# Designs tried in a protein design chat: VH-VL binders against COP9 signalosome complex subunit 3 (csn3). Part 14

Target 1, 171 residues: COP9 signalosome complex subunit 3 (csn3), of Dictyostelium discoideum (Social amoeba) (q54e53r186to356)
Amino acid sequence: AFKKYKKAIEAFKFVITAPASALSAITVEAYKKYLIVYLIQFGSVQHFPKCTPAVVQRNIKSHCKPYTEFVQSFSNGNINDIMNKASSGAEFFQKDSNWGLVKLSIKSTYRRNIKKLTQTFMTLSINDIAEKVSLPKAKAEQFVLKMIEEGEIFATINQKDGMVTFDECFE
Below, E stands for the ipSAE of ESMFold2; O stands for the ipSAE of OpenDDE; V2 stands for 0.75 times the mean of E and O plus 0.25 times the DockQ between their complexes.

## First folded at step 13 (VH-VL; framework fv_ustekinumab)

Design x3 (from w3 with light chain N31Y; at its last look DockQ between E and O 0.87; V2 from the best seeds 0.83)
Fold by OpenDDE, look of step 13:
Structure x3 (fold): chain C 171 residues (1-171), chain A 120 residues (1-120), chain B 107 residues (1-107)
Amino acid sequence: as target 1 above (171 residues)
Amino acid sequence: EVQLVQSGAEVKKPGESLKISCKGSGYSFTDYWLGWVRQMPGKGLDWIGIIYPGDSDTYYSPSFQGQVTMSVDKSITTAYLQWNSLKASDTAMYYCARLDFFDYGYFDYWGQGTLVTVSS
Amino acid sequence: DIQMTQSPSSLSASVGDRVTITCRASQGIRYYLAWYQQKPEKAPKSLIYDASSLQSGVPSRFSGSGSGTDFTLTISSLQPEDFATYYCQQYNDYPLTFGQGTKLEIK
């Protein structure tokens, strides 16, 4: 997963950091995507790439308010806040054809939260996992299964009782 | 405006194959799950399954697993539900519906339905 | 599978009445419950999601409440256009399941 968005991030950085005497529409769109993709990749907020022109830094925020608010919601670590900001800015994200990316960033957060559980607990029921990460049971199970399949976590699920046992991770 | 437009009513005989369609518009087709729901005459709603047009990931109700096949054509933002061999018991209204904003599992927009009648 | 049981199966009421429909899940579904309205020969319409959140465009006279296993749909003042069949649906677990429906008829 780490390598998946690296190229995209670099491409956006290239656009955002290009020498400029004025803010362009392309730069604005690139920055919007940069913010979301950065969240997907790192789970943290990044406001500006290094070497972003001053003129871009001064003017770009007014064009990206729904995005900046959305990414800021990740700093709180509360999925409900993230969901609220996603909902509030939904029309803008959809207009910009970035709703898919927004959803991916949210999914990434759920994955991170599930992964954190594996570091704290040895066993949990799917129900417990679902409750802890604020997902429907079915969705939580889907996440866990996919994460196991992809090697993101090491776990086994007992289909009879819904218990998930987290296996030791070897580096 | 989000719209789901389904294909017209079908009259078939047992043993025939059928493929009905659901065209989505007014939204990013590949970013939302689509579901199919059956409603037999005078009866309630039965969940058939859901499909994600982005990668064609699917989940079927156990009751419909192996009985129908969901598919999509992203190029024309259309979802399909198909039978290889219809039965009289397949007579029903079939709805396509878009899954909710965050893909949890409720349906926020519905097609108008396709009536399928299977009789000898 | 999670069974959803609605009560009553049918109800007669008059315009202006307060109407309450209940839905019970066979097991806990937290707040992952939706309500739909279906008029004759029409597709279902989403009313409520997450047990108590009103779908956009739905009149405020509709409200949902409940958590766990017991849920209610309330119409504070019934309007002529509200006569229809109502369904609850859980989406906590697969398969997704609907209640059997409640037909709201004019008295």
Scores: ipSAE 0.857, ipTM 0.935, lowest interface PAE 0.5, mean pLDDT 95
Fold by ESMFold2, look of step 13:
Structure x3 (fold): chain C 171 residues (1-171), chain A 120 residues (1-120), chain B 107 residues (1-107)
Amino acid sequence: as target 1 above (171 residues)
Amino acid sequence: EVQLVQSGAEVKKPGESLKISCKGSGYSFTDYWLGWVRQMPGKGLDWIGIIYPGDSDTYYSPSFQGQVTMSVDKSITTAYLQWNSLKASDTAMYYCARLDFFDYGYFDYWGQGTLVTVSS
Amino acid sequence: DIQMTQSPSSLSASVGDRVTITCRASQGIRYYLAWYQQKPEKAPKSLIYDASSLQSGVPSRFSGSGSGTDFTLTISSLQPEDFATYYCQQYNDYPLTFGQGTKLEIK
């Protein structure tokens, strides 16, 4: 996994797993961010960190329903389902000032979907990539270029024909 | 609730500089691309470019690259369109508009427009 | 650059009429097509995105269809407030481009 958010996740886990006799607002806020940031970092869903207190597990779901539904939509990787759950929860995410994290989780899904294509194909056009990941051509190209720059994928874009050649590694 | 409020009309002479503004409110300003669109008198719509306040990224239409500068002050949720030296051909209505949340490229909310008149 | 061509450039119609406006892209844009309405001295208003999806608050008499290069905006029963100029816009590739507009006038 790209290790961009590991320290944040450990901090959220610390708050969520702290011994408690009642659910605090700080714990609810940490859990909301934990769900989304864990998904961004690992591409999978973990509903509770190990050692989460029973009082937290028992009471926190009712405060976080849009979040749990949103992160669960990533199970099949279908971007339309993810967008629908983002839209249905938009008021809650915006009220919590977490709308930016929702957007980052969607961007991380595009990156994962593009990365999967590099593992399946040796070449694809930008148009083919865009169609397969449900993006406009211009946006698909932007993702590919940024992913090459960051070393997340190894590829060359031929600007004349729009073909992307996926390599295992640059010499 | 979502609003884009633009600065008032401007009357300028060729060679003068100008900076017009677009204040966003009622939404998370740094999470949406914001675009600028020109409408010449009696004409259609021309895309100028888009800017992302969250990471300072920009894309300009080739027709406007080097002609104008887009910028943002995210502390006051305000975007700017700026000319160093106006030309008579810059006379137009200028709209700011918010891109859709998913970054596909259509504009879901528009400002009221800023009329810029440049004449000698 | 992708050129967007609207047809007709202007048309006259009566309240209650069915109106059809077309937009053609110079190359395939899949479904990345929006429609806007602009009344005199006002900013454009989003009507339709993704070729056929109706924007929130837009009356159901508006509909969009098409994919690839050929797109249609339909107003099923024209109302007095629908007399305006309509623009299509593609967002598959940069630069983002608009059609030249279709002015819908009262007959």
Scores: ipSAE 0.784, ipTM 0.889, lowest interface PAE 0.6, mean pLDDT 90
ESMFold2 (binder alone), look of step 13: mean pLDDT 93; pTM 0.946

Design x4 (from w3 with heavy chain F102W; at its last look DockQ between E and O 0.83; V2 from the best seeds 0.83)
Fold by ESMFold2, look of step 13:
Structure x4 (fold): chain C 171 residues (1-171), chain A 120 residues (1-120), chain B 107 residues (1-107)
Amino acid sequence: as target 1 above (171 residues)
Amino acid sequence: EVQLVQSGAEVKKPGESLKISCKGSGYSFTDYWLGWVRQMPGKGLDWIGIIYPGDSDTYYSPSFQGQVTMSVDKSITTAYLQWNSLKASDTAMYYCARLDFWDYGYFDYWGQGTLVTVSS
Amino acid sequence: DIQMTQSPSSLSASVGDRVTITCRASQGIRNYLAWYQQKPEKAPKSLIYDASSLQSGVPSRFSGSGSGTDFTLTISSLQPEDFATYYCQQYNDYPLTFGQGTKLEIK
């Protein structure tokens, strides 16, 4: 991912690691966003920032169960399992106004899966890419085009036959 | 809960402009694509296009590209479909509809429709 | 463009009947197929997505099947409220396209 979520993550870490004698609502809110935003930025899970107070570690999970279960699904589940876990927690994510972050985490997963294909194949059709990442053809094409446009992958699309050739970056 | 409420019926003459609206409520308006679908009298459904309220990104059906304009005012959770110069062939029912959350391309909620009549 | 062809264009049936409606795509769309129900003077209502998944609140008498190019909507025991026009829609590729509709009437 090329996104600028690093500043947001550091701000959340600051709140989560602040000295505390009890768990605060502000810390709970920051932790919920931290879990998802970290996943968007890095594609992996870090449940507790270094130096998280013991009182926070002991008490926060009961407040964030849908979130910890959701982000855990990324380590051992396929995209369908992840989407199912998102749906099971939908009420909680919507009530917290974090439903949009959940959507972004799924989009970031598609981008990472497409990027992995550039490391394995030299050429694939848009339809092949769509099938391999479980997207409609139109949506797979949109992801590929946006990723090329944003410099996340280097590729050329033959518009007539839909073949995508993955290139090396050139200055 | 989720509702898409469209503006009232319109009766217009050829050459006039028109802007119809679709107000979304009961959901996070900026997290879902919103589409427009035309149904001509006694006919089936034609996809016009989709717009993303979060950034106003659009995709139009080739049949409608350059014929209509989709837009959004996210501050009032309202989408618009606009013609600069109506034709008699624009007479139809126009629906707004919300795309599925995962952006696959099917519509899960529909507005009640806006009947546009253009007398030639 | 992917053309969606429904069959039949209309049919008559009695309450309690089992009915099937077919939708054929001009090229493969995998399972990216939705079904909608539209009653006169009403907006379409989503019934089925991903070819076979029921929308929430849709009665279990509705079912969908198929993949690739051939798809079927089945109503296992027709009810009075099921008399409507049914549309399929593919969402594998743009433009999004609908079948021409199948009108289901009371016999």
Scores: ipSAE 0.792, ipTM 0.902, lowest interface PAE 0.6, mean pLDDT 90
Fold by OpenDDE, look of step 13:
Order: structure tokens, then sequence, then C-alpha cells
Structure x4 (fold): chain C 171 residues (1-171), chain A 120 residues (1-120), chain B 107 residues (1-107)
């Protein structure tokens, strides 16, 4: 999934870093999307692209508070905190038609958390995975299956006992 | 305000096809799962399946797998439940309901239901 | 499949009464349990989610508790509009399953 949002990020960067004497509405919207898409792609916080005009840097934060707070919630990796900030800012995200992106970022977090488990454990039950990532069992399983299918993780699921064995991968 | 408005009551004969609808409004239609629930006369609630309008991903109850088909038309924010060949046993109230994204499981908003009557 | 069993199937009570409905899951579902209210010829209405979280707009007299396999819906002081059928529903695993319902009738 590393390449999936690369073009979008670059497009937003282009808008955000465009020479400007004043902050524009387009730049604000681009930055909002940039923040969320960046999270989806990298799972980390990125405040400003390189070469962002000073006038944009100084003025854009006041227009993006729900987004910056949401992005900041990813710092500790606590899914509950992320969800809380998403909920608190939901009206703004929805107003901006970015709610879908927000949800994708949260899904991405679950996927990352599952992937981390593959690095620390050799085997886990679907139930254990679900508990560790704070998901219903069925949803956790769906994530795992999709991740396997998409090649994000290497694992096999024993459907009889629900045990997931993480396979070694060579990058 | 979130609303799910379902199509009107249907009276059909066995063997006929049927497609009922559920129109969502007041929210981003493509960002929430929609589910279908059957309630036979005087009985409880049976989960049929869920569909994600954004990409049409679907999950069916094993009991309904192959018996019905869920679909969506995003352009008009409408979900559909269809039968290719109705049975008398399909007589029931059918509800569409929005599935909460966070927990992927409970239904926070419900349509008013569509009564389907199948009789000879 | 996870079976949800409600108790009782039917209950008679008076306005002002404290009412308790139980729901038992055949296996552990953690806190992924919801409660619904359904009045005659009406669609179900969400009351409780995550076992104990009150749905927006639902009166505070409704409360949910429990985790694992045993859950409870409580109405602290029954109001006339509370006479209905109540359903529990688990969403820990597919297929999603409902309890058989508890009909709350006026005494």
Amino acid sequence: as target 1 above (171 residues)
Amino acid sequence: EVQLVQSGAEVKKPGESLKISCKGSGYSFTDYWLGWVRQMPGKGLDWIGIIYPGDSDTYYSPSFQGQVTMSVDKSITTAYLQWNSLKASDTAMYYCARLDFWDYGYFDYWGQGTLVTVSS
Amino acid sequence: DIQMTQSPSSLSASVGDRVTITCRASQGIRNYLAWYQQKPEKAPKSLIYDASSLQSGVPSRFSGSGSGTDFTLTISSLQPEDFATYYCQQYNDYPLTFGQGTKLEIK
C-alpha cells in the first residue's frame, strides 16, 4: 500500500508549496487532505511539506485545528484516542468531505497494529489478535485475511482452531 | 438528520423476482456500512448481511448466502436487496440499517421496513 | 454461530418499576453487545452499544452492563412509552446474531 497514496500526497504538496502571498481556501483544503493521507501512507505526523510558504505556515493552523488534533492523536498509537479525536472533529471532517479519509486512516492504523503483531509473535489466535488491536473478532479476521491477500503480511490461518501463524517474509 | 427510507410493501407470488430499496440521506452514504435484517411475522430479528457502499464489499449470513443479493447505487445513495425467485418463506419485514463504523456491528439507524408478502 | 439467549422472553411490569432483562451469549463476546427497542409495527431503535454505552437521544433511565457472556439491560423507572420488545445483538463475530427478544408488557 506504500504507493497507493503517493500521487495524492505529491499533488497536495504541490498545492501547499505553491508560491503565495496569502492563504487560500484551496491551500487549506489541500493541507487537510494532506495530513490525513500522509497518516494513511506513513502512519506518522507531518506538519508541513518542505518549501511551504511562510504565510501559509503562519495562518493555516487556525483553519485546521480538528485535523491537527486528530493527526496528533496518532503519536501514541492508542486507537481509542484516535477514535475520540475523530469523533470530536467529525462534524468538521464531514463538512469538508474528508470523513472517508479519516476512516481510512483509522483502518490503516488497525492494519499497522496487526502488522506489528506479526513482528513480535509467531502465532496468535484470531481472538488474541482481535483483543490486542481492539476489534471484534470478525473484523480482526477480515483485516488479517485482506492483509494476507494483499501481501501486507505473510500468514496462514487455521480455520479449525482460529490460529494464525505468521510466516517469515523476506524483504 | 440521518434517514433511511425504504420502498413500499410488496405482494408477490412464489417464483417472482423482487428488488427492494433503501435510500440513505443525511450522511455520507459511501462511508458507512448498511445492513439488512429480516423479521418474519411475529418473530425476532435475523441478520441477512452488510454491504459497504463505497466499494460494494459484502458479507452475508450463511443462512442467506445465495438466497439474496445486496447491491448499491451510490449515485442515488440507495441500497438494494433482491431475490431472483421468491418463496413463501420469504414473507417478512425487511429492514435496512446503518452499521456503525467504529465497532462494525451494531445498527444505529434503521429504515422503516419493507413488508414483503409472498403467497400463491 | 454465537447464540444469544434473552431472559425472560416476556415480562409484565408497571409504570415506575425497575426492569431488568438479561442476555447471555454462547461464547465470549467481550463488550460487543447492543440493545434495541422495537415497538409494534415499528423499526427497531438502538438503545445501547458496546454493552454499556447509551445511544444518543436515549433516556438515561436505560442502562446496559456486562461483559463476556452475561449482559443486562436495565430500565430504572419504567415509563409508558417503554413497553415494547427488546433485543440484544452481538457483533463480535459473524454472523451477527440477535436474542429472541423480550416482550415487556404492561401489568
Scores: ipSAE 0.875, ipTM 0.944, lowest interface PAE 0.5, mean pLDDT 95
ESMFold2 (binder alone), look of step 13: mean pLDDT 93; pTM 0.949

Design x5 (from w3 with light chain L96F; at its last look DockQ between E and O 0.86; V2 from the best seeds 0.82)
Fold by OpenDDE, look of step 13:
Structure x5 (fold): chain C 171 residues (1-171), chain A 120 residues (1-120), chain B 107 residues (1-107)
Amino acid sequence: as target 1 above (171 residues)
Amino acid sequence: EVQLVQSGAEVKKPGESLKISCKGSGYSFTDYWLGWVRQMPGKGLDWIGIIYPGDSDTYYSPSFQGQVTMSVDKSITTAYLQWNSLKASDTAMYYCARLDFFDYGYFDYWGQGTLVTVSS
Amino acid sequence: DIQMTQSPSSLSASVGDRVTITCRASQGIRNYLAWYQQKPEKAPKSLIYDASSLQSGVPSRFSGSGSGTDFTLTISSLQPEDFATYYCQQYNDYPFTFGQGTKLEIK
């Protein structure tokens, strides 16, 4: 999914790094989306793009606190912390029409965690996968199936016993 | 405020087709799964299935697979449940409900229900 | 399919009583269980999710506990508005399934 959000990130960077004498509402909205989309794409925290005007850097944080806290929660790698910050900031994300993006970032985290399992295990049951990534079995299976379909992982699922065999990890 | 408003009661005959609706409002319609639940008269709740309005991904209960069809019209934030040929046994209250905050699978908001009566 | 069995199917209690309803899953569902309340001629209402988390707006007299296969809904002090039918639902595996319901009636 590396290519999927690249264009969006660049577009947001363009807005955020535009010369400015004062912080604009457009810049704030762009930064909010930038933070979330960056997480989706890279799974890491990015505070400011290079060449962000000083005036923007100084003033933008006060307008994006729920987002910065949410993004920061990813540094711990604990899905529960991420979920908690998503919940606490839900009204702001929804108000900004960014709840969908927030959910996508969380889903991306689950995908990354599942992918990590393929690097450490040769075989796991769907139940085991679900437990390890803190998902319901049904959801974990959905993720695995989609990831296989999309070529993110190479695995086979035995429908009889629910065992998943990882063939290799796609990087 | 999150609201799910369902279409009115239906009285049909066996063999007729039917499409009932559930309109969502007060939230981003395409970002939440919607489900349908059947409740026959004086009985418990039966999980029919769920649909994601964003891409129309669906999961049906095996008991309802092929018996009903879930769909959505995103432009009017409305979900549908339809029958091609009703049976008397389809007589029931049908609820639409929104799935939870993180799409796990429990229902946090419910429509008021649509009563479907199928009789000769 | 995962079978959800509630106990009892019905019970009578008085205002102020402590009421306990149980739900058993045919297989492990961890904590992916929800409780709903349904009053006559009304839609169900969400009470508990993730086995023990109270839904927003639900009175604190409601509580849920359990994990794996055995779950409990407790009403610490029954109020007049609590007389209704209660359902558990698992969402660990498709298809999601409900318990048969527990009707709580006034004694």
Scores: ipSAE 0.838, ipTM 0.935, lowest interface PAE 0.5, mean pLDDT 95
Fold by ESMFold2, look of step 13:
Structure x5 (fold): chain C 171 residues (1-171), chain A 120 residues (1-120), chain B 107 residues (1-107)
Amino acid sequence: as target 1 above (171 residues)
Amino acid sequence: EVQLVQSGAEVKKPGESLKISCKGSGYSFTDYWLGWVRQMPGKGLDWIGIIYPGDSDTYYSPSFQGQVTMSVDKSITTAYLQWNSLKASDTAMYYCARLDFFDYGYFDYWGQGTLVTVSS
Amino acid sequence: DIQMTQSPSSLSASVGDRVTITCRASQGIRNYLAWYQQKPEKAPKSLIYDASSLQSGVPSRFSGSGSGTDFTLTISSLQPEDFATYYCQQYNDYPFTFGQGTKLEIK
């Protein structure tokens, strides 16, 4: 639901969809960022924006293998697979100065998984949430608190016993 | 590659202030939590706390809350540990250390340590 | 605070021995436990995270096991360079406490 990255996505789409007779380095750079930022914003992968030139579609995946492998690992939502693909591509992501975006995409997955729990359960302890999303208790609590503070989920935490009650959004 | 370089040894008297530093290089400084650990002479490791350079978020051990201040200057990729009034019991080796990339909470790289000696 | 208790506090062993040290948490920490090695006058070095995962570059003779409250670090065939003090640390809940250490001396 957060719209932080929509302007960036449109800028990357503009570069990727520009008419082209050959694949450029600028297009490759934009596509790398597009894949990850789209994933952060929407939780899914759109491999090619509409109107992507045929020469780009035909040639670009071989130049972006660590990125396409990484974003494909999100298809089943298994956090261990995602972390493994992040680690296997780490040197490439760091060289491209995209390591921070990789971290944000992983954080966005935890937020999405926690939000799914609010739609399935009425109440869970912090420890239950942590176990279900594969986080230490301390980090799960941090996510929940920040998500409540930012209005991403509607919940009440009983600090004494660590029980979280998920509220319906009535506003 | 990844380096955490700490400031040199300090010899101080009780009541003096002190600020020690930890400069990170060879990695994306703002993408990792950075922590501080105390080791008193001949003793084990004490977790002081962690700070996130990206937003300055901090968590202190209750034992160190109010005793010491962590801060960061991200423009020079440097973290600080600061005392306003040293005690003899602050005599120890102080390490900075980087948390794992995935924020689980273990340290993956350590600084060389800064020896602080406080004698009356 | 979660207290971490290591056993033994010190240990002497010969090259080639299988060495086991334990770490017990005062409450459940699932698998959020790390092991560190510290040689004299040196910073700690990370060995194991998540109870059983080896850090890159750590020899395969090191292994970790356990979950919940009881954890073990094993060195399958002790080498002379393994003389050090070993610490466990939990990172399930703040503060991320360490065990008191186990000093391993080569006989």
Scores: ipSAE 0.779, ipTM 0.887, lowest interface PAE 0.7, mean pLDDT 90
ESMFold2 (binder alone), look of step 13: mean pLDDT 93; pTM 0.944

Design x6 (from w3 with heavy chain F101S F102S Y104S; at its last look DockQ between E and O 0.80; V2 from the best seeds 0.64)
Fold by ESMFold2, look of step 13:
Structure x6 (fold): chain C 171 residues (1-171), chain A 120 residues (1-120), chain B 107 residues (1-107)
Amino acid sequence: as target 1 above (171 residues)
Amino acid sequence: EVQLVQSGAEVKKPGESLKISCKGSGYSFTDYWLGWVRQMPGKGLDWIGIIYPGDSDTYYSPSFQGQVTMSVDKSITTAYLQWNSLKASDTAMYYCARLDSSDSGYFDYWGQGTLVTVSS
Amino acid sequence: DIQMTQSPSSLSASVGDRVTITCRASQGIRNYLAWYQQKPEKAPKSLIYDASSLQSGVPSRFSGSGSGTDFTLTISSLQPEDFATYYCQQYNDYPLTFGQGTKLEIK
């Protein structure tokens, strides 16, 4: 499920941009979540909010290395690199109780990629969609069905041959 | 260490209800799909279904849909497989197993199994 | 449903032998295939995923190959602890399905 995280992002920005003479643990925790939630919401990376204190900018990356490497992998758009960075950081994300957010950011990327296909093609098979987004067929179908149910895309699936026809959004 | 610990063996009569459990530890329980697999005596492996503890989303094998219910209690990191009315043909070993970290569909960790015996 | 057919259903071999087990899918599954080892009265253990990727802690004498419909598990030099039943499993499509198993026995 795609969600709106704008209020959460503003709360994290408030913590990150607060005046500081030293880097605090609260700021480190907020930054970890900020990076991932920003990625979920916008599909892009903003490493520092405006007005982030210099002491934070200088010191925070060494405390958040798995996170900054993970979100940076999205700049090149290669899903294999993204999955590799997620896997290499999985232990850290789980210890921080952030693994769920990491998985959600990956899920949101698959949804964005599928949505882009609806803007390029009139029809594709589920198998074609699965190949283009690097998923097993079952998982690709699962994404497509949920995206239709939630109104994120407008499509019909011919269950006999697995062909998906992308409909125009009329309203 | 990732562990899946299942409840003990059960001996039941046809028509009785049953709920068996699988407790996960050593990993983020709500962030991995958990599957159930049946093995009838002397036979191979049958996929029952998968459940996502984070939101209780489920996918059942068609041959098990309506026959059994998967559920979770995430506060105690425990998954359940439940029958409302057992049949003799339900006699089998039941495994819980965790799906891979990429959620692609293979099982990287397995419980020890729960033997369910249903006899008249 | 995608049927997974293993061959042979059983075989006997000696320590040191090279053993090959095959798995055929009834339709294309790309590389979404796993192999499991199951010893008597024990849970299955994951050996190989994505057709050819070795699980952590699995000895390098195990290898997998194939794509599409035809897949192979190879044990290059059989050890005493390798006598077990082996299952393939596809995860391209639901329902997830297993092969019927290959029982590997000591001569």
Scores: ipSAE 0.634, ipTM 0.841, lowest interface PAE 1.4, mean pLDDT 90
Fold by OpenDDE, look of step 13:
Structure x6 (fold): chain C 171 residues (1-171), chain A 120 residues (1-120), chain B 107 residues (1-107)
Amino acid sequence: as target 1 above (171 residues)
Amino acid sequence: EVQLVQSGAEVKKPGESLKISCKGSGYSFTDYWLGWVRQMPGKGLDWIGIIYPGDSDTYYSPSFQGQVTMSVDKSITTAYLQWNSLKASDTAMYYCARLDSSDSGYFDYWGQGTLVTVSS
Amino acid sequence: DIQMTQSPSSLSASVGDRVTITCRASQGIRNYLAWYQQKPEKAPKSLIYDASSLQSGVPSRFSGSGSGTDFTLTISSLQPEDFATYYCQQYNDYPLTFGQGTKLEIK
């Protein structure tokens, strides 16, 4: 997962930090995608890459309000706030063809939250996981299974009682 | 405007194969789950399964597992439901429906339905 | 599987009436409950999601309430176009399951 977005982030940084005397449409679009992809990768955003031209820093936010608000909603980790901002800015994200990325960032948040649970608990029921991450049980189970399959977490699910046991991971 | 347009009514005999279609438009086809729901004549709604056009991930109802196959053709934003061998009991209206953007399991938009009649 | 039981299976009412339909889940589904309206020879239409959220374009006379196992769909003042069959559906667990339906007929 880390390798998947690294190149994209670097490419966007390249565009955003390019010398400029004025803000360009390309830079704005690159910044929008940078914000979302960065969220997917790290769960929070550094708003401006190092060496971003001052003219870009001063002017770019006015063109990216739905995105900056969306990014800001990740600060407290409240999925409801994230969903609300996603919905509020939906028409802009869709217009920019970034709705898919937004959805990926949300999914990434659910995965991140589930992973955090594995670090604090030894066992949880699928129901408990679902409640803690604000998902339907079925969806929570899908996430857990996918994460196990992909090696993102180490866990075993007891199909009889729905209990998930988190295994120790040695990285 | 989000639209799901399904293929026309089918009249088949037992043992025949069938593939019905559902074309999505007005939205990003690969970013939303699509579901199939069966409604037998004069009866309620039965969930068949869901498919994610982006990667063709699927979940079937146990009652329909192995009985039907869901698929998609992303190039024409079309989902399919197919039978290899129809039975008289497959006679029903079949709806495709889109799941909401939150990946929840409720259906916000529905196709008009495809009537499948299987009789000797 | 989670069984969804609607009550009543059918009812008759008049225009202007307040109508209440209930849906009970065999186990807790939190607020992951949707309501649909289906008219004869038409596809279902989404009315309510997340137990109480009104779908876009749906008249405000429709409302949903409840959590856990007991849910209610209410039509505050029945209009002629509201005569139809209504279904609840849970989406907490797979398989997704619907209620058996409630047919609302004109008195």
Scores: ipSAE 0.531, ipTM 0.829, lowest interface PAE 0.9, mean pLDDT 93
ESMFold2 (binder alone), look of step 13: mean pLDDT 93; pTM 0.945

